# Miniprotein binders against Phosphatase IMPL1, chloroplastic (IMPL1): the designs that were tried, part 8

Target 1, 311 residues: Phosphatase IMPL1, chloroplastic (IMPL1), of Arabidopsis thaliana (Mouse-ear cress) (q94f00)
Amino acid sequence: VLSEVSDQTRYPRIGAKTTGTISPAHLLEVVELAAKTGAEVVMEAVNKPRNITYKGLSDLVTDTDKASEAAILEVVKKNFSDHLILGEEGGIIGDSSSDYLWCIDPLDGTTNFAHGYPSFAVSVGVLYRGNPAAASVVEFVGGPMCWNTRTFSATAGGGALCNGQKIHVSKTDAVERALLITGFGYEHDDAWSTNMELFKEFTDVSRGVRRLGAAAVDMCHVALGIAESYWEYRLKPWDMAAGVLIVEEAGGAVTRMDGGKFSVFDRSVLVSNGVLHPKLLERIAPATENLKSKGIDFSLWFKPEDYHTEL
Below, E stands for the ipSAE of ESMFold2; O stands for the ipSAE of OpenDDE; V2 stands for 0.75 times the mean of E and O plus 0.25 times the DockQ between their complexes.

## First folded at step 3 (miniprotein)

Design P8 (from Bx with R6K K13L R17A E20L D62R R66L E69I E73F K76E)
Fold by ESMFold2-Fast, scan of step 3:
Structure P8 (fold): chain B 311 residues (1-311), chain A 83 residues (1-83)
Amino acid sequence: as target 1 above (311 residues)
Amino acid sequence: SPEEIKRLAEAALEFLALVLELARLGVDPELIQRLADEAQRIAEQVEELAKLDPTNPETVRRLAQLITILMDFARELVDQARE
């Protein structure tokens, strides 16, 4: 039925309707430069030997994360000295009255980076009045002996690109033909156990569920069309801001895991190729509603106190 | 949460046990000192988290990742020293 087909793609868009006084092209130029600059720092670190004379893997990870962040911050501040920036630890830098909020993850997938497993990224998104305006994610691929990068980018209303080429989500229309992705936080609360049950259920009915360990990479894989969906509870704005725009601009759908309108400040995300979104929500939305009944908090988080939003 | 902070403290104690095993196996004293220093820093961060109200879940997650990375590194060194 036509009405049912229409309902399958019927989700509010999250991308900014306008970018104010700064053009989408200018925001894209800076977000791409910022992500590239952070990725150059990370690439230098992947080639460092992992040996017993090194100061420890924790120092390698922490030093790389901090150096990548510093490099990204320098690019943003040099181009937009009055913009607001939100870092990984919820730290806020800059002018709280700005309409532009930069959400930066300088090293997404730190465990993968530490082990040399090829699934980590630099993720940079910029919001205009709370809504994603431009995004870039630099994904690390290949692994030891053959490291390389793949660059994703998008602007609100401008489409999504991978290495300069336009990308689109898959057209897979059945869960039994889908490759799905999820992630798990360290907190072993009711949300964690609920998502373990969803992982089990979806593994039984799909072609498989992956746990790669980098949210920005996972969302970019949905946008690229090599996976059909990604969902996770308790992600932070810096985990999501870039990836959700890239998915939406590639033709995908983005909602909360209860099916409601998504905000970067929400605590759950479901991204998909669009056509599978209603079928995924049939299992995910009731599970998420049950978590609310158990007292799990799904209120907005990490939104800077004075940041003006049009959510 | 208090339960998560308790799990981080338990993981930090496991890391300390691995550092002591490395010392017993005669691994490089400089490396042992660096790992011991890192274990102390983790213990201090866990103690600070226990004092925070509310505790930031992202800080707990990042600290858990850091502990996991260090424990995996220490376990690999123990395995290498036993060869």
Scores: ipSAE 0.000, ipTM 0.149, lowest interface PAE 22.9, mean pLDDT 83

Design P9 (from Bx with R6L E10A K13F E20R T59L D62K R66I E69L E73A)
Fold by ESMFold2-Fast, scan of step 3:
Structure P9 (fold): chain B 311 residues (1-311), chain A 83 residues (1-83)
Amino acid sequence: as target 1 above (311 residues)
Amino acid sequence: SPEEILRLAAAAFEFLRLVRELARLGVDPELIQRLADEAQRIAEQVEELAKLDPTNPELVRKLAQIITLLMDAARKLVDQARE
């Protein structure tokens, strides 16, 4: 059973209109297997002792991240040896002339994983000519003594699923009734300061703003309808590729934080339940334009040099 | 639907694979046997539903939930045994 896609979306769709010679169902099969395989590696590590030394925790995170990435890469390469892969830990691998680009985050929310805080995920998305085609996110929930997972998936035009069941964004139509989510980078520049001000303003006018620390989880929570919006500056392609498709296929809206058409290679994202999107942009878009006037760079990033896109 | 029944059967077989991994990792034989018995019972229920008219979506959903819970329990035990 597939999730219904909203026909009332006012913003340009980001999902691929075609997947070329490989069917959406076949891409979904492989993206789900890849995410599941990475998640099995992460699940083996969730109950390992957390050393109080910084080096001990850092080594556990790095080892788990690399092992998860290796497992995911093996699945992708076995099924599609000629595809291009962009992974956080592995960089760029494969044929840059491929229309298919796999964006892999083998462990999203590494700080949460290090502390055993139950908000981290394995995220795998595949793009066709720059546009999201299929996606899977395996979210880790429960925490110490009760770890569990739930699996999100989507194909372009196919709807979004959570554990095999159709999901849809919420119908909340007022910011004052909304639960919002954001995140922050480590660099304390003008973008960080601007988003702290947005956090303060939206905390005052909504039911609250969460900072959970895993972008893929945050976007899946919007798709599931348990939060109304997520936004963040300076996310990388592997942070966004899967989650944005899952949101759109659940009936949500996806734009840049200035309201422009979103690309996975953009440096800002605003996802929402759709109906709140214009209301959120009333404050977020002017703040983002002000950052441009201060010289903050919003040009595309991490797009492989020879990768052909229809952006 | 036939697709849902096939998905449930696949989940049941995956659960049996996890139970076998638990045995390989040296988890208590009595606990492994209880999990194997439960997995067998679920597999039999999936097979029974496949033979019946698959038009009762509530029974299919409840069985999927039970399989998910048992798979999660088996994964936790594998995780703990590897510590």
Scores: ipSAE 0.000, ipTM 0.067, lowest interface PAE 28.4, mean pLDDT 82

Design S1 (from Bx with E10D K13L E14W R17E E21F)
Fold by ESMFold2-Fast, scan of step 3:
Structure S1 (fold): chain B 311 residues (1-311), chain A 83 residues (1-83)
Amino acid sequence: as target 1 above (311 residues)
Amino acid sequence: SPEEIRRLADAALWFLELVEFLARLGVDPELIQRLADEAQRIAEQVEELAKLDPTNPETVRDLAQRITELMDEARKLVDQARE
């Protein structure tokens, strides 16, 4: 087991300190195989005729999403039949007494996939006692006529890789020189309107804010150093589990949007290159506290009943 | 609870997707059809329970166990087919 932690990080690290009886290398091997297997299903479908006649904000599920999920599930259960799996919409499969929880997003960015827009991914993370232990994200790039993939991976304490090469967050130290990313849920509540205000303000003071539509891709872009930060309210565990570990292992910082210690079961995330994290929180944290005062619920969600955590 | 019924329905849907994957591997079509039919019967029972208020916790537990058993059987067939 790798147990080293960086002294450089100002914020509490979220990665698992140990992976128990299963080595980080073995978890990584299976998480990479699972993500790759799901991505092969998605790649087979990228050039199929688009039979999407109805396009709505509420209907993002495709046949490809379901097929990718089935493929990932088969890989995980074949290798670890007694592990717990959390899929989209809170579906739980397996033994609740397991210390290992797999959080899978079989097709992150379904709207982008539906349109052939090149920003979607397969995301697979595994937690040990509630903390990210290993992760892989397969990003789809290029778009129509030139589809390809880029593979991200990380283990707790092991660093982050992109296509086998070590990656690190950017060293950008001023918001005015930063490229930022955010996302929006489909429920237009107080959190949505608050984040629209943040989007407007940060657009004015930075090089720009992107809304690309795939959380795992957005976090991997921060880890790769091509963007400085990503934040979003209302993300689920499967949206975040892999990406947050990849960011942290690339040298980035991960917190809740109120600045508190992050867990995969929290309802907000702020990831950054670390250097800009305090500057971003100066605006984001007060906005998030104001949402709590308005009655917006930030309690943990989608944590399986009886799953033991060391958060 | 209504939440437990929804989770059970989700598990039944995941099982049906796994059965479709098994068909691609060339697993015995007759065996796949039997597993699919059983999963569909469980899904129909879950829909009936969703109409009742209150629900019987023992029935929900029994249905959840049956789905888990079918999923385990399907995974064993995948392992067997790949050998």
Scores: ipSAE 0.000, ipTM 0.095, lowest interface PAE 22.8, mean pLDDT 81

Design S2 (from Bx with K13W R17D E20F E21L R24E)
Fold by ESMFold2-Fast, scan of step 3:
Structure S2 (fold): chain B 311 residues (1-311), chain A 83 residues (1-83)
Amino acid sequence: as target 1 above (311 residues)
Amino acid sequence: SPEEIRRLAEAAWEFLDLVFLLAELGVDPELIQRLADEAQRIAEQVEELAKLDPTNPETVRDLAQRITELMDEARKLVDQARE
């Protein structure tokens, strides 16, 4: 049988080919529970009266981030006490010899969360020998007075779901009809300047480029088919591990921004609906190569020292 | 001037983004709290100055200098945390 995916340009799959002794279904069950548990903590926090002082907002963010992380860690450790966990700040917990690495972002989009802007998420991914095996992202939607959530999940080879329903990337085949997304770090360096120029160029040739501020949400929107692509420089493993699997399992393509094979430990990501991927790379890949020539470091980062990876 | 006070408020809000980035990078929570407290104090002073018809130019310059120094300190901490 032929699927719609067979009509797209094919890039190397990043999802794990096997999950070892733990079934994909069992990993999915735990990753969903972990993300849901963290999201319940975040949901309680968004319903608190907003203190618009810097201290009040900062305390709310840090308290919520820590409480969400603690809740997620408890779920993972109760189910898999010997697994390795990589937290948002590069903190390593558990057995460094484990084949399973949990990449956790307890609150993706902290600035949006602080302001009550409805684009933030809890993101939990688990890798098997360096490759995404299962993922869940709980997106916060609605905003003040009407908060709700949307749950995304995927297993390697199992497809992607949103609120229990199968999802697929869009079929948009022209940049002129595309809605694109990007993000920026807080540092104004050569990568920032380069991506501002890409933002300007793509704004001129597409239906628009959004900067929403939460990488996991942005990737899930590509997987859901409501945007055609997302790219960003210098994302960390916890920013990407869940979202990239959800995009790939929804039929999308995932590469580095130079077009090379992606790893969650890479410092750039381009996700798309697949069919637009080559057209996007025509502009993005040369810009990324130019950054390398200017001395921007694209070596792998945040890979735990003893963690075994297969590629 | 009203323009200087508006620019101070903008700088204080930009500093809040750096405080959140420091929290994301795992910088010492006690240090983050200290920086947040200082940003709060400056924001309160800017708000108070905005309510005054005649504003002391030296007070505005002092606040601008303090915000600049805090921003520089925060950026150095970001660089150190990323190492």
Scores: ipSAE 0.000, ipTM 0.185, lowest interface PAE 20.4, mean pLDDT 83

## First folded at step 4 (miniprotein)

Design A7a (from A7 with F34W L38F; at its last look DockQ between E and O 0.05; V2 from the best seeds 0.00; counts 0 for: pae E 19.8 > 1.5, pTM E .398 < .8, other shape alone 8.375 > 2.5, unsure alone 66.92 < 70, SAP 70.937 > 70, placed apart)
Fold by ESMFold2, look of step 4:
Structure A7a (fold): chain B 311 residues (1-311), chain A 83 residues (1-83)
Amino acid sequence: as target 1 above (311 residues)
Amino acid sequence: SPEEIRRLAEAAKEFLRLVEELARLGVDPKLILWLARFAELIAAQVEELAKLDPTNPETVRDLAQRITELMDEARKLVDQARE
């Protein structure tokens, strides 16, 4: 009787139970169009980096961020005029009590974009009452002389796709055979120091730990099955909303780094292929609890006060 | 006017000298190369505009403002690198 209880089902799902009054297919179509439209702006920038209309240091990055966000906003507003929007460049838009909140990162991986290093993306997720309902990430690959994209998508309960093909997390069940990913913020605080120790330890016991520099890309690589896990402290809703749904819909697990139920408004995330999740938490969760005991706050951040949730 | 276009060309040259100083201070080489090529492109566009329509002062003012902004950004980076 005990053998009929699976450990692989122990983590709560984070995706919405319903997409509300808007069908999953309709949400998916708009989310994909929004992400692709933003990515077309980014593609122009990578192919014509010395356009005469760009200005100043990092203006290419800033102008690309803003133009991508504007393109994404136009798609969302044309289709859903009353939805609430939370964007990296434009803040909170849409003073309404909408059940739908769009979390937009118009250019994830800005340092990589500036250097032409091929790990950056456009990330668009939409929440229904606080839970991810649909997502799309357009990843840039190849690099100078060879730029291309691939599109990841998911709806809650609908599975995850890459370029229209179903994807699944890996089945790797031992850390010593796993390829792992993490990231580091610019702040050199206790969370940063803790993650340096986690990086050191996991490098010793796995096939390697990558630090690639784009959170949405890292999560999509877990969903694609080419990496086994990704974790990071201090991310924001627009960094995570799309990627976490894509991982979950590819069969992966999503939690906070303390092992608790994840919300897009939390400031820590661990995603994995599922079977490795408990083994990773054996080290990561105590480290995260120690940070919390020192006063590091991983509580809900950036949640709009008037946004209705079932969290 | 031709004089405004010449002043823009001199400003672009000064911008390139500032970019060279950033290189001596060890600022990211890829950023330095990008800034230098962008400034050269702006200067070339100003010279082409002078050949085609030297009486378009709004285009010249827009480019002058852009070059000034680039100068300010580069100067901030030089100050940061010297610290």
Scores: ipSAE 0.000, ipTM 0.108, lowest interface PAE 19.8, mean pLDDT 80
Fold by OpenDDE base, look of step 4:
Structure A7a (fold): chain B 311 residues (1-311), chain A 83 residues (1-83)
Amino acid sequence: as target 1 above (311 residues)
Amino acid sequence: SPEEIRRLAEAAKEFLRLVEELARLGVDPKLILWLARFAELIAAQVEELAKLDPTNPETVRDLAQRITELMDEARKLVDQARE
């Protein structure tokens, strides 16, 4: 009795087919250096007293974000002066004719950082013609009195690494045994309400749903195999560009929340260990299609106008 | 104490000023939302304090209203930045 190898529903790969004229190794080196340089800035800030004053805390967050981004930008510009950059704080910088687009989140999980709550991250991804080619995420772990970091990295077709060790998604094949992750935007609209219902439903049928508060970290936890899935609406390209590649290269699946082919410029993402992906979509896709039917915009966003893509 | 309420009211005022400044500077929508949430918490605390301090209830109400307005503005800015 030939055990029917369950047709692992293969989703389209989101990683770049090629890294162009720059080698994967060289891209990885600069991406890691950029993320680590930003992380050094954040590390200097994590031990500063969280002033109970709103102003002091706001200033700390703002100053840290700006300083981290500036440090990352310096590394990228020094190595690749002609590349295009999409930063959270700085917007679009560089030559729009470049095939390379750097998506930079200098501090993912600003609320967590502000409170000294683990985890948050520096996230750097580079796209080649719109597809992730290399990525690095430096996660801050532990918390007050025990801050540390671990570094996730990947290249398209090169696998995913954590602290230089190869990582893989979990093999959990039942939702009832899964630990899931989601996030919520700040707008309490129909998309927020829909995701709250998904949160409720999956909390009921799984081992639990975590709401950590840092998208890049959440994706890295799926890639590491300590969680089975993460989904969220209305993430920006810099929130997703690094994490989605790391998940895919760890053996996971990446789609839109409606199950469609994913781009970093989409307004929904579902990442998983692959094996659970169809089961997750059974619940998530109808909910997302319902939002689309209500006229919620799911068109591509934050795509630079003159940036050439092979999407 | 009335002095503690005054200090909190001043802190809330400084916070509001900072949120306004950050909004004007085009700071990250995420930060603005975080600030808006914090402003809400401050507003709630100020309202509670206002119930305790009969000496300047109008100032506390005005501050709470201003915090609410800033939160709304911050939300709008975040919405615009998402568009």
Scores: ipSAE 0.000, ipTM 0.298, lowest interface PAE 11.9, mean pLDDT 86
ESMFold2 (binder alone), look of step 4: mean pLDDT 67; pTM 0.510

Design A7b (from A7 with K30R K76R Q80R; at its last look DockQ between E and O 0.02; V2 from the best seeds 0.00; counts 0 for: pae E 24.1 > 1.5, pTM E .413 < .8, placed apart)
Fold by ESMFold2, look of step 4:
Structure A7b (fold): chain B 311 residues (1-311), chain A 83 residues (1-83)
Amino acid sequence: as target 1 above (311 residues)
Amino acid sequence: SPEEIRRLAEAAKEFLRLVEELARLGVDPRLILFLARLAELIAAQVEELAKLDPTNPETVRDLAQRITELMDEARRLVDRARE
């Protein structure tokens, strides 16, 4: 009962209530295989030369991204030929009457990949009627001469795993002891400026704020309990679908940055270890409301027009 | 169309043979491994395209376009490797 009273600030669950006609175990198996197969393509590219022409480096990133996506699509289509797929490079394919939408980021953290900086991932999430049902993220670690991976996974209601072991968010209950993460888009607009102010302010009151450059990795670090929160404006569905489920299944909280109920088609995300969520929102939510008052668009985006959701 | 699918399959098969030729010429082994696996993935996607239900033309067209784009990028990468 005391636990129930202390949880009165719980946030609405974002994961699917069911995995539909496909069992959680089957969906998990395929999402993990898809992410690992894409990661095999990326692993073959991690030791290629980076001190080359800018055009050559850009081509390496683009070619790796496209090849990873193709490998992921092969796995998904082989197992579920009628599922709807939304990929960063390949657009939308599949039957729009399907309840399942795959959100695929074949290379999250492309700048880091281009530099050989060890913070990038393959991220695969599948939605059931608009809500995350299963997820896997294969994170690259170590760096040049020492590349390795670890695999995060989750199913709605099934908990979160890293390399097959159950994981959980941290218990840190004070912002002053928290390690925080954020990210910035390429555009230097009002959302960017607002987040720079948030970055500055939280650096003053926390153990530090990191800007690591890979959204799926950042969320997995929150789920693993080595960071307490991550937030960012204007991520796309393929950036967020897997990571948000992994955080929630690790016991964390997921909302929009205004505190509202999160959808993968939203333009803001705040994930945390849960206990810090309202404290973080005390500063983040007003900043987000101010952006709305300036006319910044936070309506849903990248949602396939005919895709059935319960949003 | 079935003829276009056949042409894609032949192009993918020839691309794989070209990668094997580059390996015999002693091009950077790391690049050859990458190219070989990319070629095999493209060929697998073309094979799956040929098995798709033709009554879903939107899905078939989107996948065929994606395969064509990947093949064009892979061909450019092979041409650069020859240099």
Scores: ipSAE 0.000, ipTM 0.084, lowest interface PAE 24.1, mean pLDDT 83
Fold by OpenDDE base, look of step 4:
Structure A7b (fold): chain B 311 residues (1-311), chain A 83 residues (1-83)
Amino acid sequence: as target 1 above (311 residues)
Amino acid sequence: SPEEIRRLAEAAKEFLRLVEELARLGVDPRLILFLARLAELIAAQVEELAKLDPTNPETVRDLAQRITELMDEARRLVDRARE
C-alpha cells in the first residue's frame, strides 16, 4: 500500500533568490543591529508609567515610535547610505534607484505598548528588488515587572532563528488541533465584517483564534511553531516584510488570503505552517474573493513608484 | 493629523446623536442598535487612534470615509422616517 505522499501543495516562495551584491550575512548583521537598536529605545520607554492622561499616553507612543525609527534609520544610513527606506513614520527616504528597500516598523503593536500588554515588536525587513532578503523582529515579552525580549531573524534561504537557535513551524495537520491568530484594523467596513465572520468560523472549528494585536509578533509565533496560522487584511509593507520571511524560512507558507502569490505590497496575507494552508484557504479564499467581487480594493499599495521589483 | 482625528471623533459623536434621533422616530430597533454599535466602535477606534497614532493619515482617512458614509446613511434614514 503505497502511502499517498500527500502532495504538499508548494506555494511560490516569497524570499529573494539572491541578496544582490551584499552578502546574506552582512545584511543579517545590519538588520539585527537596526532592530536591536530600535528595541533599546522601546525598552527605555516600556517602564514609564501608563496611568497618565490621554495626551501623555499619546505623546509617549508618538515619541517612542519616532525615537525608535530615528535610531533604526541611523544604523541603516551608516551602513548603507544609498539604500531606499520605507518607514511607518518617516515615509520614503533615500535613493529610489537602489535595489534594496528597508521596511521598518519601529513599534508594531502600539496599543499593546500603550497598555503595557505583551507582546509588541520592532520589525525590520530588507527587500531585494521587492522580495524579502533579510529580516529581524525583536519581540517584547512578559509584561510589567518582567519585561524581556527575544529576537527573530532570517535570511532568504538561510533559515529562521530565535535567539540564535533554529526554529520551525509546527507539524499540526488538523484545524481542530490548531491555535490560529488574526488581527483587525481600525476600519469597521466589509473587510472587517468578513474577517469577523472568519474569526467566528475558525473559533468554532479550532482550538481557538488569538487576537494579539501585533502582526510581526503573530507571524513570529507561527514561525516559532506555537501557532499554526495568521491572517489579516490591509497590513502595510513594514508590518509584513520581516515576519513573512521569518515564517517562510521556518518552513511555513505565505500567500495572499485569496491563495495568490504574495507581495509585501499586497492588502492581504495568510501565513501558516504549510500543511494547514490548503484547509485554511478553503474558508479564507472564498471570503476574500467575495470582497473583491464587491469592489474592495486589493491592488498593490505603498510601493515606491521608482523602486525596481522582480515581482 | 491630531485635528483630523478630533474632527472624526466629533463626527462619530454626531452620528450617535443621529442614531438617537432615529430611535425617537420609531425606526426598526434592530437597525438602531446596529447603527449605534457601529458608531460606538468607530468612536472607540478614533479615540484609540488619537491616543496611539495621531500621525497615521491613512487610517484616519479610512475612518473618516466610513464615518461619513454612515452619517450619510443615518441622515437618509432620518429623512425617510420624517416622511
Scores: ipSAE 0.006, ipTM 0.298, lowest interface PAE 10.8, mean pLDDT 86
ESMFold2 (binder alone), look of step 4: mean pLDDT 70; pTM 0.558

